# Miniprotein binders against Pyridoxal reductase, chloroplastic (PLR1): the designs that were tried, part 21

Target 1, 350 residues: Pyridoxal reductase, chloroplastic (PLR1), of Arabidopsis thaliana (Mouse-ear cress) (q56y42)
Amino acid sequence: CSNNTSNITTFKPLKLPLFWPWQKVKMGPLSVSPMGFGTWAWGNQLLWGYQTSMDDQLQQAFELALENGINLFDTADSYGTGRLNGQSERLLGKFIKESQGLKGKQNEVVVATKFAAYPWRLTSGQFVNACRASLDRLQIDQLGIGQLHWSTASYAPLQELVLWDGLVQMYEKGLVRAVGVSNYGPQQLVKIHDYLKTRGVPLCSAQVQFSLLSMGKEQLEIKSICDELGIRLISYSPLGLGMLTGKYSSSKLPTGPRSLLFRQILPGLEPLLLALSEIAKKRGKTMPQVAINWCICKGTVPIPGIKSVRHVEDNLGALGWKLTNDEQLQLEYAAKESPKSMIQNIFQTR
Key: E = the ipSAE of ESMFold2; O = the ipSAE of OpenDDE; V2 = 0.75 times the mean of E and O plus 0.25 times the DockQ between their complexes.

## First folded at step 13 (miniprotein)

Design n2 (at its last look DockQ between E and O 0.80; V2 from the best seeds 0.00; counts 0 for: pTM E .748 < .8)
Fold by OpenDDE base, look of step 13:
Structure n2 (fold): chain B 350 residues (1-350), chain A 113 residues (1-113)
Amino acid sequence: as target 1 above (350 residues)
Amino acid sequence: SDEERLREIAREIEELARRLGAIVVIIRIESDDPRLLRFIAMLIKRMVEEIAKKYGVKVEVEIEERDGELVILVTIEGDNPEALERALEMLLFRILYMAIELGADVEIRIERE
């Protein structure tokens, strides 16, 4: 009678070493983790394969992020499609409320939402009402950061001033602790900063696409202006929708809509992927961890998307260490050798 | 799966680009807010002009608004099959990305004439 002792490998939850000490980053009046998490995947079926059956998995991912000291969560009122409109904010609000780790401490979470510049938001009061609707979905009394999701300067310049006044009113009413913008170019960023400053409202953040695939002249200029004006740059798509993960190649495209983009950008990206792989191997890190760490080293706060505990674990591995200047330069050189850059958001201004 | 369908779409695009010098694609965008559909339609027109110029292709777009649906017929024409394929792939991705970012559902179908 051979006793087959089934080695139940108890997956001890990898207590990821508390990447201690991580220094909190100043973002206006707020102190945030050096990395946040983006929630665009929450409620996004077509691009991200969201299903309501994933909500428990998303909750576990959120809780793991909190347990590891992440306190910045980015969302938007436009996140979630069709019947799932506003789903990202609803889920985030639910998870904040239900989190055992936050009992009596829900206010330690910095929620940064983005208000869409929809054409029908014609008055400052309507834009303030969009903020209230986000607060209702989030089930909180005050936002950490209220963000204008994009500038209307290129197609509706008169609306933009109304939206800026809406941000002022949100701040004055105490609905937000700070205000921010997204998809602003260098020139428009200066204009809104000056507009808000004259009204006693500090612009605390600018959210742009910033990564090893999105580090062109414009992104560097935005970063320089942010540094001069005391604005914190939030870097969205730090992994280039997954291109910087090493999971995909010209022979192994992602599924879904991302395949269309990746088929165009992956050819000629080999030098950058090689540099990421080599540095990752030398550091005992993953390629995503190196790419996110680069964004942090550049003085930005990256907001990678999360869909699972595994994504949180991998992204947390970007913290508690820094790339050397030589490693940063090696990555930047390889990125410049790449003939194709990431596409910019359609709303990105000059 | 939606994933298999998009791979099929990409293969069909490549085949059509080689054969016809023109590709016709129908995009359906769904939203309960007709104001959002009209906004998306305006954005698509601008995107088409940018893509046409960037890739050196001719792009025609017909847009029909119905109750809760925007039907977009995209015709892309050119003498270089590779330019056609790349232009269409980029246009489709950008439309999808934008519509999803704005909170609309999107279906893409390739019509073979």
Scores: ipSAE 0.768, ipTM 0.889, lowest interface PAE 0.7, mean pLDDT 89
Fold by ESMFold2, look of step 13:
Structure n2 (fold): chain B 350 residues (1-350), chain A 113 residues (1-113)
Amino acid sequence: as target 1 above (350 residues)
Amino acid sequence: SDEERLREIAREIEELARRLGAIVVIIRIESDDPRLLRFIAMLIKRMVEEIAKKYGVKVEVEIEERDGELVILVTIEGDNPEALERALEMLLFRILYMAIELGADVEIRIERE
């Protein structure tokens, strides 16, 4: 049995599994797990079937993620519908506060939230107040990452510089450890990077839809810009709202409104789904695990959603191994040969 | 449940599109904040233009704000029943996705006149 003493040169280092969750990756000044979790389902009744009876299961899922080295959790001030507005942030804050494993070290969790670019958020002070409201709902003193949820360039271009200054103020006031953006296309991403750089505020992350269903020219251009500028891409919807899970077919559609989309897209994904299935079987993995692993192979940090302990268990299986280069190319070729792909978020700019 | 109702709506869309050259849908979006309702109305008009172009159909919307909600009447018409069905399905999904992303409640009814 080995003793844990320094300067023992006769022991070979432990070979850590690839994409090991305790082997953090850089995201600006932050160290995050190579995969995080999204919390859009927390308070989302119509699309994701949230019910308050699920809260204990969600808390168990959160604790399982922490115990397995995950420290990045993504939320937003708009998450939760109707009477549940803000519920995602409130639940995450509750789980952080109640976690015995985090007692005295709640700031080791990297909370990333997003502030909606509503057209009535017209001053940098209003945007800073949105951040303070998020901190109140989360019951924490500082965010890991404060993100502008989308650009206003397409509907209120004069507003956008005000919101960028709001991000600068959030950082300068110590409300966030880093800043990021979501749904920024290539042109706007370069612009905000340059704006923040001249003000001494590093842009640590850009969060966009990125997956084997969302890897067209524009998304690859965003990825290339992120690589060049030292911005970490956070991949949302890495499973294409569930289309990449292998659970569904044209004869077995999901419950709820996703069926409206799946009917048009899922039948056109056969080459990709076959490639995912073949590789999953070969590696002894699930199709979600392969799809998420691919995102990590591209140098992104995916944030699959969770609503159960079973989802966390399955998604954790995407870690600890790596697709070969040939397997990555096989998946990418199959995705390009598939006649359909995911629709783009209406808020993503050029 | 809401999920069972949405499955029935999807089946009804398919039936109406195959039998008729036009579809009328009523969408209700609720919020205590009239500014959110107006923002959503603007976004829906942009979606309508994209959907009409992509599927080669005519899409018209009438939007009325009343008592904490939008009532949105969507009329889709064209010569190809499959294109009508696909356009309506995509429009409904995008409206639901966007409204939910913004934290609004959504109710959908399919009606004809």
Scores: ipSAE 0.779, ipTM 0.870, lowest interface PAE 0.8, mean pLDDT 88
ESMFold2 (binder alone), look of step 13: mean pLDDT 76; pTM 0.697

Design n3 (at its last look DockQ between E and O 0.43; V2 from the best seeds 0.00; counts 0 for: pTM E .708 < .8, other shape alone 6.22 > 2.5, SAP 81.242 > 70)
Fold by OpenDDE base, look of step 13:
Structure n3 (fold): chain B 350 residues (1-350), chain A 112 residues (1-112)
Amino acid sequence: as target 1 above (350 residues)
Amino acid sequence: SPEEARRIAEEARRLAEELGVILVVIRIESDDPRLLRFIAMLIKRMVEEIAKKYGVKVEVEIEERDGELYIFVVIEGDNPEALERALEMLLFRILYMAIELGADVEIRIERE
């Protein structure tokens, strides 16, 4: 009598969103979840080892996010490496279209894409055409948020004005519900805000690197300006590319280019990682959940990258609770004691 | 060719070893030659900024071959801490550039 032990794949029941209901956050005319998801891993071979065989896993991750009330998805027209250019938008569009959870309510998803400031986008019309190309890849008629991916002020200031006019035209044509920017510093953020305001276009969002590794004077100034101007700050890299996860050490490095970077930066982060670990243990949370929750407590909308159901489940655990002020201060103190701060994006302006 | 990139990297490594310098070899692949040219421009600017910020000497050689960009960065300085910080800055900026532009990047570091 051969006992066929049927491997019951215990489908863990869809855990009710641990934190439902949560209050939606205003972002201009939009109402978004207090956390979004970044799709920069989708089509990225370099950092994630993306393969098309992962698409089903990414779809499951997307659907789980939707089922748990996440409605903000950040992408870019530049995402996807080499021949996979635009893959993130293509995948997101496919997943929105195929999602059984949306039941014809695809418009409940707020897609925030970023249009690259490529040197060959020299006219406002070409930049509007980039928006149309994103809409085509996404298979939607209107974007939630059209974002300028970076400022060209430092190297091509004349192009920047053309790109700003492109944002105005996107809005006026109804191709986007709102406009945003990424990688703008405090001075340049004020300039674009004023430019858009005079044209009746509200700047709804500013996306910058903001985390426990990136909370310097400039980030705090950007946050202050955003609060004053009614701009929502979107925090990218809330986990510092994974440094704040506690999964990596000098003996356990990530694969690829991140290994070299982490080998250099991880030494000296011990105070911050310890503080994250202690608070995580005290709260019955993971270190990533604490780090993301900190970004929310600071009044930002973090957009952690997702590549699996497990990452969605872990990141969802950052919602429906708040760090105390004392816990926030403890983390911020430990972050300041860390001799190494995260380096800013090359495109980050002053 | 990967073999040619290796030879150049080995030569730059030998020079780096003799001089106490850091060699960074970067390979970038893209089907868009316009993107490669843009990346080349960004890297040149990045290197200049790093040199000024940390007070290090930075030399950069860039070769474009068959849809690949080979970049050789030599960092030289008398202060080991400045060299380390310059390297960190370079690596981080390259990583973010790759993320934002959707470029494939291979990086090798040779240090004494």
Scores: ipSAE 0.588, ipTM 0.782, lowest interface PAE 1.0, mean pLDDT 86
Fold by ESMFold2, look of step 13:
Structure n3 (fold): chain B 350 residues (1-350), chain A 112 residues (1-112)
Amino acid sequence: as target 1 above (350 residues)
Amino acid sequence: SPEEARRIAEEARRLAEELGVILVVIRIESDDPRLLRFIAMLIKRMVEEIAKKYGVKVEVEIEERDGELYIFVVIEGDNPEALERALEMLLFRILYMAIELGADVEIRIERE
């Protein structure tokens, strides 16, 4: 017997990071999973077919995401139409509170919500009160990220500084751990970053439409600015509202209102959809998994929708592997060769 | 009221049939009249963008009453494909925007 033990260890070369859910990424002072989930469908009857009878399955889908290391969930105070206004936040709060796995550690979930820039939110105090209302609907004491949902520059430019001050106050009062913005273009993003910096409040995230269907010059400029300034880009609609799933074609459209958009765009996506299908087949993955993985490869945090246990299970397959540089370039080339791309959100600024 | 909105829609449809144009009647509900006014402003901006992008003429008339917004859109153009594409995009963008704002939307489409 000896103090020195000799053993033979076989080392396989370590691969580059593979987007494991336990390998969190920085978002300001927060550590988040490399993919999160969006809750826009929760209370969205017209576009996503929400019915309250779905709540049990949504809860199971939420638990599945948690069990697999997802800690970022995105919502908004306006999510839910008509009578269901605020329903997305209420459901998320309920699921967090009722989770057996989170009992006593609900703060480990990073809740990102957004506060609508309604033109009648005219004082920073009113904007802070919107945050307090969100905390009440969510039944939590502090948000992970409080986000200004869009810029008012295009319709009420004088209001915008008031809302920026509201974000500062939310942070200073401890209502949010970090602040962010959504639908900010390159010019407005730099402006709010500089403003918040002078107030000692770091801008942790910028949430924009970013995907293989939304990767034009402006989107790439936003990403470049985020990289330079240390802002994490959150990619919404990473699957192009379902156009990148491979479920639909010009002869097999969705039955709901998405068909209005799909009829115009989907037929022009053949090069991109073929490239997605080819890579998915080669890697033993699905087309959604490839599209989401691409967003992660670009250094963004995508937030695909959470609608069912099956959809969450499929989307989780985007983790644990990485597209090669050549596969990324193949997809990007195919996207540029496709004559169609996604429309921009009406609130997206330049 | 819904009855007056139907009368307006019938008249616009009658004129559209005479002129060979598409009529869209959009009903948006909210118990907050501030939201209805904001949506009306956004729709007018959206119509301008759609008309420019697709090379079509879009006429819009908006009427607010009793917690409802009625939007009457007439789309005219020489190119039937451009006219249909403009309609598809306008309808989807209105739905998307209204949902983003938390409003209920009902769309009734009448062609020719």
Scores: ipSAE 0.752, ipTM 0.852, lowest interface PAE 1.0, mean pLDDT 86
ESMFold2 (binder alone), look of step 13: mean pLDDT 74; pTM 0.673

Design n4 (at its last look DockQ between E and O 0.37; V2 from the best seeds 0.00; counts 0 for: pTM E .751 < .8, other shape alone 3.245 > 2.5, SAP 71.015 > 70)
Fold by ESMFold2, look of step 13:
Structure n4 (fold): chain B 350 residues (1-350), chain A 114 residues (1-114)
Amino acid sequence: as target 1 above (350 residues)
Amino acid sequence: SKIVVLIRIESDDPRLLRFIAMLIKRMVEEIAKKYGVKVEVEIEERDGELVIIVEIEGDNPEALERALEMLLFRILYMAIELGADVEIRIVRSDDPEELRRIAEELRRLAEERS
């Protein structure tokens, strides 16, 4: 209770949280690690070169994440190209089922999936059935978060109301612990928040592209609305599909389709990449670790992808420390001075 | 100068192909406006696939190249997001008569291959 001047020398209060995985953050009724992992690469042959021979390494990477206290894993019912449609969910379910690290802690894992707003999902019952199909592929009884993958307001506004009712029904039937949205802009985010609030359904998250490459006026407005309404922002593509890693330059582009984007954007990123490199060297960190740490500093939960054990090991190094306020401002200034930024998802609304 | 692109998008679900066709038409209009290029698109649905021929034309070679790259990446990203598969072939020429002949040949090849 009472301190005097001598007590100050023997007691030091704990420093502010440094983003350790055990320092969980609130996401509606859920408690999640300050970073999660995305599974977009699982079954993605076109952009990420997935082959089934990679499954054992992906499983090892998943176990490493669990062993280090990560409990949030994000997937979607559409993930997997062509004949591999749904493969991301099937792999995640397999890894959860086979995991030794989850024995006695099964209920602490938060599985977040997304349901594509396909135009043929025309009734709330069809949307609920999409959730049941996801649970079947995942081989789990309940999702942590069921997410509407994007808004249909721009092409089918009456469908969107049906899909919102589908989210309500998923919650009322006990299929999900909470609901979320992805690619919702400021106006649609407020609308669905009001809709769900009057129905007693927790809107726990809004997932958008948010990074040092995607922090323009609209993305910052979304973040502000999330803060005001008690919605946790989940940052996807925190590394800009690899543009923030420092592995690439105008003379060293990635193999495959990412080069189409990188040729146009990378040459305009020099101020930002130099600031990332400078801070990474100063802190003894990698550029990805700095970029991910920045997302966490902004109060978001980033979900970098799981592609290999080495990538998970590197991304875990984004935890356990914090950029100073000056370092955050340096990065933000450099991002604003860079003449290029990331393209926005075609589905993001107003 | 003009670029002709053949894009094949594959899905067992014809509803997905129709949705993708709608989205591509919107993308083409936005790309043409943003980069100041003329874009013409022919889209044909076949069993199990969507066959798309895009002709991009302009006299600024940098704008033409940037429009092509952005259109292709957005199509790939959108198709992947929706769970579809994509195949792309690109033809480049500054001879408008040659490009017309090549575009007709690509349409014939796409039809025969399906």
Scores: ipSAE 0.753, ipTM 0.855, lowest interface PAE 1.0, mean pLDDT 87
Fold by OpenDDE base, look of step 13:
Structure n4 (fold): chain B 350 residues (1-350), chain A 114 residues (1-114)
Amino acid sequence: as target 1 above (350 residues)
Amino acid sequence: SKIVVLIRIESDDPRLLRFIAMLIKRMVEEIAKKYGVKVEVEIEERDGELVIIVEIEGDNPEALERALEMLLFRILYMAIELGADVEIRIVRSDDPEELRRIAEELRRLAEERS
């Protein structure tokens, strides 16, 4: 009597994506998750205390994002401090290549990088070379979205036209699937859109600071123009560098330079933080999840930063549900009652 | 009333440091104009670093605090966007000796991290 011990292969339960279903969002020719992840913390030593010993943790965070259907990752060629210049792109490229979840499917990831408008990038060819250098660091043949990181209109208007032609050439050469901009104000956004349109290059995205702390007249005008022109607004700093998380208070500040900023801005945010807390409690969600969900409800694609598995889990909780119109209005009212708003990026144009 | 802000910025690219110095000068001019405050800026370029002293002066305490907030926020975002390391100290004193001591401390802390 031969006892055939049947090896019961324990089917690991398919981890149902914790936040199914969500709809993919169109961004020009691309289809992206309704939320992306920003990688600006990767390689940032002083503001984030980045160390290479954290790379395994960042990789785990990236894998968890992919497993949950996130396919948009934002980076920049300027991310990474000192000797770690370009580290964010290097890490992202490594993680895409090594990802078990992407085995044979690396092209399903939409990489959106930003090319710095450095003063020494004086020719369209030099700007195209910046794109090639990003592709090399990312270890990919084509970018999802090539973005101009900021406008030079306020200090070097002649350079800006050269950079715009650089975007055209990147697209025509097939180095990028789409082009985007960051830190463009309403007037300059229209100008670049028209410039690109006349050359057969679709402007697919505009990245600006957009959150419950940054929803002023300018942000609303940019959003309106984006909606009119078929441009997808990407919202960076959806959590206001962490102010909207409820983790910090006047008695519990972050470390480093952010401590000074938070000490100044947190006093007077009580109405907004209270409204976030109340809605979060009512919905069985966290304050970050509510703040990110608000950005999605406003028709933007938020790109919160990721540093750990925990941050990914928390941010993923912003998906698969929507704030009601009344909850959105309650948050927006509380944000307007707050005497302090986030200041615009130095590179933000008119 | 006077607020003094000490800023240290590190980069191995001297071109980037020069660009940051230009941006800071423009930033403080915009702050001065927007809030009606007097802003003075001193920028010292050293090997791999900028040491910046920003003095904000005005009669309206609220305008001073708003000017400070704008300065801090813009510096932080500039550092993020440019991949520069930044350290900031706020001194609510006009004591030149205190300012020097803090500037020296900021330099020493840089050397210990390099």
Scores: ipSAE 0.733, ipTM 0.861, lowest interface PAE 0.8, mean pLDDT 88
ESMFold2 (binder alone), look of step 13: mean pLDDT 74; pTM 0.692

## First folded at step 14 (miniprotein)

Design q1 (from f4 with M1S V9I M22R S32A; at its last look DockQ between E and O 0.83; V2 from the best seeds 0.82)
Fold by OpenDDE base, look of step 14:
Structure q1 (fold): chain B 350 residues (1-350), chain A 93 residues (1-93)
Amino acid sequence: as target 1 above (350 residues)
Amino acid sequence: SKIRVEIRIESDDPRLLRFIARLIKWMVEEIAKKYGVKVEVEIEERDGELRIRVEIEGDNPEALEKALEMLLFRILYMAIELGADVEIRIERE
């Protein structure tokens, strides 16, 4: 009696991709997913309660993002608190290397790191060495995007030129595939674009605070300049540190320092939170998904933070659909009617 | 009306703490000018720690609240962007 064990090939249902390859966003020479993920929480102890025991959960969250076609991961050399300085880059490098089940997708990962404009980085060579130190922590030979983390124009204008020359040298040495900036206002963005252009270095990205909480005149001007100059806008804090999630209220605050800020701002966001909730309910989506989808609809690449598989799953639900123009206008109107808005980053230039 | 803000910032890099102290001084001057409030700041550096006391004073309650919002927001983002741990307490008088 030959027991024919019928190999029931369990057809894993072909999960339809959340976006098609032609929906990838050009960012200079790179093609990135319509959404990236930010890793600033990785190694942040007090604001996020990071512990090394969370690394396995962060790895699973990274792998789930990569499995779903996310290939843009934003980090910085300054991320990680205290003794965990550079931990975000270390973890990202580890996870890219260990994602062996995803071999074909590993080569598609675009690492976008940001180099801090620390006062002790006084030479272009020291700034290039910061790039090398990031490559070492990431365990990769070349960065996708090397970003200047902020401008020093307001307090150290002579240092800024040295940092710009550092970006040029990183590109010329092939340490980065593309160059970007963060926290540049409209005037300073034009200046660095022109400076890099005269040196044959294309500025590929500008990373600013852009969300339904941060869509003021300055953000719209930055977006217009980016569109004119062929620069891709990356929107950080698309959820306003969690204010746009609907998880928090005046009676239900987050833990830690954010509680004070949220207590102060959330009451003034009622019109916006209502509009987000109504549209989310109508679409069968979450408020975070609507807020992230709005950033995509505005032609930016949002980089929400990763903390867990559940946050990745929720954020991935922002893809594969689009807000109507009327829904976008409804959200933008509600945001304008809200008496509170998000304040600019301290490093944001004019 | 007076708002007292106590800030504790931790870092193992004393260079970073000195940079943060400079940024806070500049930040409070910008807040004072923008909102027409009086701002006093005391900064103490200890091993791996900055202790900052900010006092915001003014007659316009709305200006005080906006000044506080700007201070809190800028400190939080500064701490995130620089990889420093931050604790904040607020007292109202």
Scores: ipSAE 0.802, ipTM 0.920, lowest interface PAE 0.7, mean pLDDT 92
Fold by ESMFold2, look of step 14:
Structure q1 (fold): chain B 350 residues (1-350), chain A 93 residues (1-93)
Amino acid sequence: as target 1 above (350 residues)
Amino acid sequence: SKIRVEIRIESDDPRLLRFIARLIKWMVEEIAKKYGVKVEVEIEERDGELRIRVEIEGDNPEALEKALEMLLFRILYMAIELGADVEIRIERE
């Protein structure tokens, strides 16, 4: 018998996976999963193809997300078309209430909703009432995050302070745990932060279009402001309305009005789509998973849309790993080499 | 050179349709200034529907296509944010 020192086993220290869904990130006073889900499709009949026959699958998708550590869900009081106005909030509320995994723990879900700056909302009290209506549709007593859906500074500047005071009142009345904004550009973001700060209301989040197709000078400036002021950036459209999925081409377009955009933009995305595909293959991931992971690498919380169990299964694969710095630079360089990109939302201000 | 865009938007709320009409007029003016193109817009509201005809004209084909792209993105995101059903048709000359 011989003694072989090559058999010595060393203990490895515990190491959690990067972007593991139970490793929450700060969003003001809240702790949220490193990725959330957007509910734009829930009630949107033409653009996203919603039908009520999908509700059971949506509920299963919601439950799968919860079981895998996701606690952030983004909705809006405007989500749902025609007779289905408000349907996104109603469905989310139903799924939260009916969830077996949340029994007795419904407050662990962070519901973020948004209040549309309709021109007939003329007083801060009307925004407080919009918040109460959202709580009623959601069947919950308090929102995680109450958000202004957009700023009126570009087209109705006199309404802007009404919106801001509405957020202050929602917070003071305990209707929301935190406040945020959507579609605020760099100038307006600093202004509302200062306004809220003097009134003792911390701005916890800023939600903008942010992706490998939307990372221009203004979006990077918004990110920098968020980092300096302790505001968490939430990335909407992290997959460029589906352009970064690899599912579509000039011969395989989505249905509805997106097809017109895809015809205009997809041919100009080839360098980026090839880089996404190459990295996805190298890492054993999908192109959506790489694109979403990139958003997380930038310190944002992306909220990809949720339409099916399969979409949630795929998007969850964006978690538990991290692009290397070289891979991030490769993607960013490929995006810059691509002749096309996303154009900003009409509602994003300066 | 001209690009014609026909947009149809439906909503059960006539206040929302009037708001959308105002936003479209505003976005068209901004697109015209940004890309140096001429933009004409005609808006008709009937029976829970807006029918919008946008005509984009200019000497630079690249500017026309960029103006079209900006119009399409802005209409799409407007429809998403406001919860409105939209149809779009494009004709080039």
Scores: ipSAE 0.832, ipTM 0.924, lowest interface PAE 0.7, mean pLDDT 90
ESMFold2 (binder alone), look of step 14: mean pLDDT 83; pTM 0.797

